VH-VL binders against q9umr5. Designs and how they scored, part 50

Target 1, 268 residues: q9umr5
Amino acid sequence: SYKPVIVVHGLFDSSYSFRHLLEYINETHPGTVVTVLDLFDGRESLRPLWEQVQGFREAVVPIMAKAPQGVHLICYSQGGLVCRALLSVMDDHNVDSFISLSSPQMGQYGDTDYLKWLFPTSMRSNLYRICYSPWGQEFSICNYWHDPHHDDLYLNASSFLALINGERDHPNATVWRKNFLRVGHLVLIGGPDDGVITPWQSSFFGFYDANETVLEMEEQLVYLRDSFGLKTLLARGAIVRCPMAGISHTAWHSNRTLYETCIEPWLS

## First folded at step 19 (VH-VL)

Design yg1
Fold by OpenDDE, fold request of step 20:
Structure yg1 (fold): chain C 268 residues (1-268), chain A 123 residues (1-123), chain B 112 residues (1-112)
Amino acid sequence: as target 1 above (268 residues)
Amino acid sequence: QVQLVQSGAEVKKPGSSVKVSCKASGGTFSDYAISWVRQAPGQGLEYLGEIIPMFGTRNYNEKFKGRVTITADKSTSTAYMELSSLRSEDTAVYYCARTKYDILEGFSDFDYWGQGTMVTVSS
Amino acid sequence: DVVMTQSPLSLPVTLGQPASISCRSSQSLVWSHGNTFLNWFQQRPGQSPRRLIYKVSNRDSGVPDRFSGSGSGTDFTLKISRVEAEDVGVYYCMQGTHEPYTFGQGTKLEIK
């Protein structure tokens, strides 16, 4: 039988967004038990990501326990960060494929419609004043705000992304790296026409330098230092990069071609 | 002036479906979320779900999951609520309401309401 | 789900006298960032609900200053300093801190 699939949604999202994905999985892998976790739906997705990680952990533990052969994770947008953190804190997870579906894995820094919607009176150039405050860090979207022009504030104030990246020293860095490395495959999905993830390369652990030049994963300090295991995963062939053009942010979970090309191969 | 104008009253048979519309004016449609709330005759208010047109995301009250579908058309500034497998207990006035999400100012829940749409389910 | 409990459910009031409605939540409505999403709505006979108060104590535009909201955590109060004839209707508290959003049972305000 097929390994169970666990799906984690994104910001302001719910299980409804994955109705097509469920259809595709059922069609191509009949009998697969797919669980879309209805936790932190809607505005609850604005809660601190560590709180979400704890909640999702409680939900996945029983599922993993019933699947000794392993499970697959499909984590969309903000959910991709939740899942990465989840795999970092769980020393006994049994995740075969971790599919990061258009997630801001290296953070977010853009004046997108999403930003303007949530912060109608702010621009990305000034958001650091909000997001890197203790108050701002109580919102999930600030937990992965990565301002390349205020790296000092990011490193010192980011209570989530900087920690799971191992960019700031903390007592659990070594253990989290070990835990994360338990994953069988890390499947990174994203594309240039996303329109929300900024830069879109963040889905592949690329990101801006101080001049807003996008650097690739292999040029990132977290990779070079292997702070959470990216270099190790790449070396053992465990990282799969699946870029696709022509897909908007809200379509990653409902595009059949994307599913067949980037998701389905890793559900066996 | 902000207005939410809903479609007219509906009379439906059990087992059928109903689709109610809510057209927004007096503001930028995509800047807000649209929620649906119903009220059975002589009863209180019950939350059904919410859509954020900008994101295309929806969240439903679990009580109605599987039966309720909320959609939005940004080009016409109109939100829709469809309820299927209708029962007599679904007889109620259905309202749409607007919510503003602003991280700094806080969420402004249901600051404007539609006039309501009476849905009667009867054999 | 968060249970919102209003009291009283029926509130007969003499014109010009004050009125007070209590709303209690089954769990705290305070977010970690400090906001509390407790709202009060007025529904006059035959009309749609109208928001009076948002985030515990903020009055909407056009709402008379005789209406005031207060409270914290799990206990909230709507007060009307001097009830007028136009205040007749049902009042609801509503929480937006936890999904799904939930309303109180409603308090029917009538003139004696």
Scores: ipSAE 0.927, ipTM 0.956, lowest interface PAE 0.5, mean pLDDT 96
Fold by OpenDDE, look of step 19:
Structure yg1 (fold): chain C 268 residues (1-268), chain A 123 residues (1-123), chain B 112 residues (1-112)
Amino acid sequence: as target 1 above (268 residues)
Amino acid sequence: QVQLVQSGAEVKKPGSSVKVSCKASGGTFSDYAISWVRQAPGQGLEYLGEIIPMFGTRNYNEKFKGRVTITADKSTSTAYMELSSLRSEDTAVYYCARTKYDILEGFSDFDYWGQGTMVTVSS
Amino acid sequence: DVVMTQSPLSLPVTLGQPASISCRSSQSLVWSHGNTFLNWFQQRPGQSPRRLIYKVSNRDSGVPDRFSGSGSGTDFTLKISRVEAEDVGVYYCMQGTHEPYTFGQGTKLEIK
């Protein structure tokens, strides 16, 4: 039998967005128990990510307990960060495949439609003033705002991304790394035509340097220092990179070709 | 001048479906979320769900999940609410309303409403 | 779901006199960032609801200053300093802090 699949949605999203994904899974892997978690839907997805992590943890623990052979996680957009944190704080998770579906794994820094929609009077160049304040950190979108021009503020004020990345020292860094490394496979999905994740390479742990030059995963300090286990995962062949062009951000979970190429192979 | 103009009254039989439209004007449609609220005769207000046309994301009140479908057409600045498997209890005036999400200014919930669409479900 | 409880449900008022409506939520409506998404709506007979107050105490444009909102946490109040004939209708509080959004039962304001 196929392992259960747990789906975590993104910003302002809900289970409805995954109706096609459910269809694809049912057709190609009949009998698979798929649970799309309807937690922190809509505007609730703006709540602090640690709050979300706690809520989702409570939901997935019973599912994992009923699946001793393991489960798969499909985590979309902001959900990918929630899932990564979830796997970091859980010392007893049994996740086989962690599928990060167009997630800003290395953070976000862009004047996207989402940004303009939520901050109609702000630009990305000035958002650090908001996001790196205690008030700003009460919003999920600021929890993974990563301004390459204000790295000091990021490292000191980011209450989420900097911590799960192990970029700021904290007492749980070693344990979180150990927990995250329990994952069987890390499947990274994204592409150049996403239009929201900025840079799109963030879905593959790439990101801007101080000159806004995009560096790949292997050039990142978190990789070089193996701060949360990326280098270790890569070394044991546990990281899968699946880039795909021609897919907009809101289509990753409904594209059949993407599913067959990047998701289905890991739903064993 | 912001306006939300809804489609006309509907009379439906039990088990059928109804689709109500809400056309927005006087603002930028894509800058807002559209919510649907209903009011049974002589009763209070009940939230059905929300759509963000810019992203296509939708959130439904769990009570109506499986029966309500909210859609939007950005090209016509129109939102739609479809309710299936109609029951007599679904008889109500259905309203659309808009919400603006602004992190700095706070969320502006339901600042403008449509004129309402009466949906009557009877045998 | 968050339960919004209004009091009173019926409010007969003499013209020119003040009116007060209470709204209590079953949970705190304060978001972690500090905002409180409590709104007041007016629905005149045969009309759509109209927002009067947002975020507890902010008046919408065009709303007379005789309307005021106050409160915090779980207890909120809408006040009308001097009731006028045009104020007849049903008033609703609504919370937007927790999904799904929920409304109070409504308070019917009538002139004595």
Scores: ipSAE 0.904, ipTM 0.944, lowest interface PAE 0.6, mean pLDDT 96
Fold by ESMFold2, fold request of step 20:
Structure yg1 (fold): chain C 268 residues (1-268), chain A 123 residues (1-123), chain B 112 residues (1-112)
Amino acid sequence: as target 1 above (268 residues)
Amino acid sequence: QVQLVQSGAEVKKPGSSVKVSCKASGGTFSDYAISWVRQAPGQGLEYLGEIIPMFGTRNYNEKFKGRVTITADKSTSTAYMELSSLRSEDTAVYYCARTKYDILEGFSDFDYWGQGTMVTVSS
Amino acid sequence: DVVMTQSPLSLPVTLGQPASISCRSSQSLVWSHGNTFLNWFQQRPGQSPRRLIYKVSNRDSGVPDRFSGSGSGTDFTLKISRVEAEDVGVYYCMQGTHEPYTFGQGTKLEIK
């Protein structure tokens, strides 16, 4: 039988967004128990990510307990950051595949549709003034805002991303790394035509340097220091990179070729 | 001159469905969320759900989940609310209203309302 | 769901006198550390609701300064300093902090 699959949605999402993904799983792996977590919907998806992590943790505990052989996570967009935090804070998780579906794993720094929609009078170059304040950190989008031109402010003010990346010292860093490393596979999915995640390589732990040149995962300090386990995972062959062009941000969970190529092989 | 213009009154039989439209003008449709609220005769206001046309996402009041469907068409700047399995208790005026999700200024809920659409469910 | 309780439900007022409407929520309406999404709406007879106050105390454009909102946490008040004939209608508070959004029962303001 197939391991249960837990789906964690992104900003403003609902379980309806994943109807095609559920169909694909049912068709290819009949009998798989799939749970789309229906928490922090709509406006609530803007609540601080640590608040969301706590709520999602409470929801996944009974599912994991009923499946001692393990579960899989499919986590979309902002949901991929929630899932990565879950893997760090849960001493007792039993996740085999963590499938990160176009998630801003190294953060976001772009003039995107949702930036203009949520901050109509701001530009990416000045959002650090809002996001790197205690007020701004009370909103999920600011919890993963990563301005490459204000790294000192990011490191001091980020209440979420700088912590789960191990970019700021904290007393639980060693335990979080140990917990994260218990995952079987890390499957990274994204592509150049996403249109929302900026840079799109953030979905693969790539990000801008100070000149806005994209450095890949292996060039990032968090990888080189192995601050939360990326270097260790790569060395054990546990990281799968599955880029795909031609897919917009809202279509990752409704593309059959993407599912068959990048997702299905990891839903054992 | 922001306006939300709704479709006309409807009379429906129990068990059928109704679809109400809400056309926005005087602003950029994709910049707003569109919510639906109803008011039974002589009664208060009840929230049904919301759509964010920019992202195509929908959120429903759990009381109506499974019976209500909210959609949008960005090309016509129009939102739709469909209520199925109608009962006499669904007789009400149905309103659309908009919300601006401006994080800096704070959320601005229901700053403009449609004129309302009377839906009468009568056998 | 967050329950919004208005008091009074019926408010007869002498023309030119002040009026006060209370709204109490079953949970705090503070979003986080900065915003409280409590709104007040007026519905005149035969008309759609119109927003008067947003975020507790901010008057909408075109709303007379005789209308004011106040409160915090779970307790909120709408005040009219001098009631005029055009103020007749039903007043609703509404919270947008928690989904689903919920309204108070309404307060019918009448000139006695």
Scores: ipSAE 0.735, ipTM 0.861, lowest interface PAE 1.3, mean pLDDT 92

Design yg1
Fold by ESMFold2, fold request of step 20:
Structure yg1 (fold): chain C 268 residues (1-268), chain A 123 residues (1-123), chain B 112 residues (1-112)
Amino acid sequence: as target 1 above (268 residues)
Amino acid sequence: QVQLVQSGAEVKKPGSSVKVSCKASGGTFSDYAISWVRQAPGQGLEYLGEIIPMFGTRNYNEKFKGRVTITADKSTSTAYMELSSLRSEDTAVYYCARTKYDILEGFSDFDYWGQGTMVTVSS
Amino acid sequence: DVVMTQSPLSLPVTLGQPASISCRSSQSLVWSHGNTFLNWFQQRPGQSPRRLIYKVSNRDSGVPDRFSGSGSGTDFTLKISRVEAEDVGVYYCMQGTHEPYTFGQGTKLEIK
């Protein structure tokens, strides 16, 4: 009776990371077919996000075909961007709940241990030199790097985020908006103690202005112009915001209270 | 510089399990990945999987998925590899090795190796 | 899995003469449009492997300049310009571009 659930992992991730989430779903929704997509694991998660979107698209088609009543997506971290792109490029998707689990939906601009791990000689203030180059855009983390102090470079160089946000002109913008709007619910999950997503409000389509003041979703140009459907979804009552404090980035899929509060209600 | 020191040799019965340790020193444990590689007597090298302590993630060679478990303890800077349901063909020297991920300079795979741990599976 | 094929598998060499080891991959080792993560390791008798070359042609710290690596795409070569007695051992190529990481079969270098 329950719709199948498709899980899409994040950076340096694999299906093993979701073992607790699978257990929670099995306990509360027995008989649910849950598929954690085992693609672009570990190092492969650094490949360009459009390459990942293509591979994940091919994997979800047979699952959706077997479930004409619809499916749910649970998409963690970088995986939430993959899933949003899937919803834009698939004109025949049947996703009811898109659950975005601490994903950098408006981008990333953080001097975190994760940044230092991949770019030991860089800081957020100078990473635009690498990320807004053709070579940088061949790595997934640069596909959603969003430097609020180099907005012209971001808009020109971003091969992924600026496109799926409708911030740069492209011939498919109208079709992508139409496809995205076919989703039943958009469930946004994140919190102030994440420690990686910066600003953490990116998980709720908030982001920095040029002064590093966080503007909320409803203050963003992409919302005001309804460039990919956020205003339309909010007006339908289809957007759910579920913030939770006290959860670090690697713990979102292994916290039972978070699951029960923010995820479980949307897995009909 | 990182030094990788492994636990001592083990003799095990078929059907049992073995857990090999790899203690890192001379660097920040969370700055790199720890990988496991084995070598049967007189044979070549075979990759088993890795753990990335910074993200808490594990990635396994599909050939060994379900039998191998790789863990890490950041507080002791130690990685572990456990192989279950041992068979005679699992007799090998087991090595740990490190990888430094650096996008600008390129990945530095297996730049340091442990001394190896001989695991013998016999009755 | 990417298959790594080394040639020759056994390489007897006269002391002081050059040696060359070939490594071919079943698919390109180029990362998207960037670097190639092809490595060479040396395993001396009774010892752990030691990395010699990373990213096709970069010598590791402390590796003599008589060792050099070259190649691109699917075809790679390790050369020793002048073989010395301490070079005896088994040499492995290894790719880190595609998961799982895979090694060649090894080339046993011996002094005639």
Scores: ipSAE 0.656, ipTM 0.826, lowest interface PAE 1.5, mean pLDDT 91
Fold by OpenDDE, fold request of step 20:
Structure yg1 (fold): chain C 268 residues (1-268), chain A 123 residues (1-123), chain B 112 residues (1-112)
Amino acid sequence: as target 1 above (268 residues)
Amino acid sequence: QVQLVQSGAEVKKPGSSVKVSCKASGGTFSDYAISWVRQAPGQGLEYLGEIIPMFGTRNYNEKFKGRVTITADKSTSTAYMELSSLRSEDTAVYYCARTKYDILEGFSDFDYWGQGTMVTVSS
Amino acid sequence: DVVMTQSPLSLPVTLGQPASISCRSSQSLVWSHGNTFLNWFQQRPGQSPRRLIYKVSNRDSGVPDRFSGSGSGTDFTLKISRVEAEDVGVYYCMQGTHEPYTFGQGTKLEIK
């Protein structure tokens, strides 16, 4: 039998967005138990990510307990960060494949339509004033705001991304790294035509330097220092990168070709 | 002037489906979320769900999941609510309303409403 | 779901006198960032609901200053300092802090 699949949605999203994904899984892997977690749906997805992590943890624990052979995680957009944090804080998770579906794994920094929608009077260049305040950190979108021009503020004020990345020292860094390394495979999915994740390479742990030049995962300090286990995972062949062009942000979970190429191989 | 104009009254048989439209004007359609709320005769208000046209995301009241489908056409600034497997209990006036999500200013819930669409379900 | 309880459900008022409507939520409506998404709506006979108050105490444009909202946490109040004939209708509180959004039962304001 196939291992159960747990799906975590993104910002302002819900289980409804994954109806096509469920169809694909059912067709190609009949009998698979797929659970799309309807937690923090809609505007609730703006709650602090640590709050979401706690809620999702409570939901996945019983699922994992019933699946001693392991489970697969498919985590979309903001959900990918939630899942990474879950795997970091859970010392007893049994995740075989962690599929990060167009997630801003290394953070977000862009003047996108999404940013303008949420912050109609702000530009990305000024968002640090909001997001790196205690008030701003009460919003999920600020929890992974990564301003390359204000790295000091990011490192000191980011209450989520900087911590799960091990970019700021904290007493749980070693344990979180150990826990995250329990994952069988880390499948990173994203692409240049996403239009939301900025830079799109963030889905592959690439990100801007101080000159807004995009550096790859292997050039990042978190990789070089192996702060949360990326270098170790890569060394043991546990990281899969699946870039795909021609897919907009809202289509990653509903594209058959993407599913067959990047998701399906890891659901066995 | 902001306006939400809904489609006309509907009379449906049990088991059928109804699709109500809500056309927005006087603002930028994509800057807002559209929610649907219904009111049975002589009763209170009940939230059905919300769509964010910009994101294409939808959230439904669990009570109606599986029967309600909310869609939006940005080109016509129109949102739609389709309710399937209609029952007599679905007889109500259905309203659309808009919400603005501004992180700094806070969420502006249901600042404008449509005129309502009466849906009657009877055999 | 968050239960919104209004009191009273029927509110007969003498013209020119004040009115007060209570709304209680089954759990706190305060977000961690401090906002409270409690709204008040007025529905006149045969009309669509109209928002009067948003985020507990903010009046919409065009809403007379005789309307005021107050409260915190789980207890909220809508006050009308001097009821006028045009105020006849049903008033609803609504919370937007928790999914799904929920409304109070409604308070029917009538003139004695």
Scores: ipSAE 0.928, ipTM 0.956, lowest interface PAE 0.5, mean pLDDT 97
Fold by ESMFold2, fold request of step 20:
Structure yg1 (fold): chain C 268 residues (1-268), chain A 123 residues (1-123), chain B 112 residues (1-112)
Amino acid sequence: as target 1 above (268 residues)
Amino acid sequence: QVQLVQSGAEVKKPGSSVKVSCKASGGTFSDYAISWVRQAPGQGLEYLGEIIPMFGTRNYNEKFKGRVTITADKSTSTAYMELSSLRSEDTAVYYCARTKYDILEGFSDFDYWGQGTMVTVSS
Amino acid sequence: DVVMTQSPLSLPVTLGQPASISCRSSQSLVWSHGNTFLNWFQQRPGQSPRRLIYKVSNRDSGVPDRFSGSGSGTDFTLKISRVEAEDVGVYYCMQGTHEPYTFGQGTKLEIK
């Protein structure tokens, strides 16, 4: 039989958004127990990410306990950051496949429709003034805002991303790395036509340098220093990169070709 | 000059469905969430759900999950609410209202309302 | 769901006198550390609701200054310093801090 699947949604999402994904799993892996966590729906997806991590942890513990053979995570957009934090803070997780579905793993720096919609009087060049303040860090999008031109402010003010990336010294870094490395596979999914994740290579742990040149995962300091285990995980052959063009941000969980190519093989 | 103009009153039979429209003008449709609220005769207000047209995302009150569908057409600046499997207790005035999700200024809930659409369910 | 409880449900008032409507939530309406998304709406007979107050105490444009909102946490109040004939209607509190959004039962304000 198949391992249970836990789904964690993204910003402004709810469990309804994943109805097609559920259908695909039922068709290809009949009998799989799939749980789409119905937490922090809609507006509540803007709550601080550590608050969301705490709530999702409480929900996944009993599911993992009932499945000693392991579980899979499918985590979409902002939800992929929640899931990566779960893997770090849970010393007892039993996740086999962590499927990161167009998630801003190295952060976000884009004048996107999301930015304009949430911050109508701001631009990406000025948002650091809001996001790198205590008030701004009370909202999830600021928890992974990563301004490559104000990296010093990011490193000092980020309450979430700089910590789970190991970019900032903290007493839990060794334990979080150990916990993260217990995952079986890290499946990275994203593509150039996403339209929201900026740079889109953030879904593959790529990101801008100070000149807005995209450095790939293997060129990032967090990889080179192996700060939370990326280099170790890649060396094990446990990182799968599955890019796909032609998919907008809201369509990743409703595209059958993407599912069959990038998700289905990892739902053992 | 912000306006939310709803479709006209409807009389429906039990078991059928109804689709109410809400056309926005005077603002940028994609800048707002559109929510639906109903009021049975002589009763209070009840939230049904919302749509964010910019992202196509929908969030429904659990009470109505499975019976309500909220959609939007950005090209016509129109939101729709469809309620299926109608029963006599669904007789109500249905309102649309808008929300601005401005993080800096704070959320501005239901700052403008449509005129309401009476839906009567009778045999 | 967060339960919003208004009192009184019926409020007869003499013209020119003050009126006060209480709204209590079953849990805190504070968003993290600062924002509280509690709103007040007025519904005149035969009309759509109209927002009066947002974020506890902020008056909407075009709302007379005789209306004021106050409160914190779980306890909130709408006050009308001097009731006028045009104030007749039903008043609702509503919370937007927690999904799903919920309304109080309504308070019907009438002129004695």
Scores: ipSAE 0.723, ipTM 0.856, lowest interface PAE 1.2, mean pLDDT 92

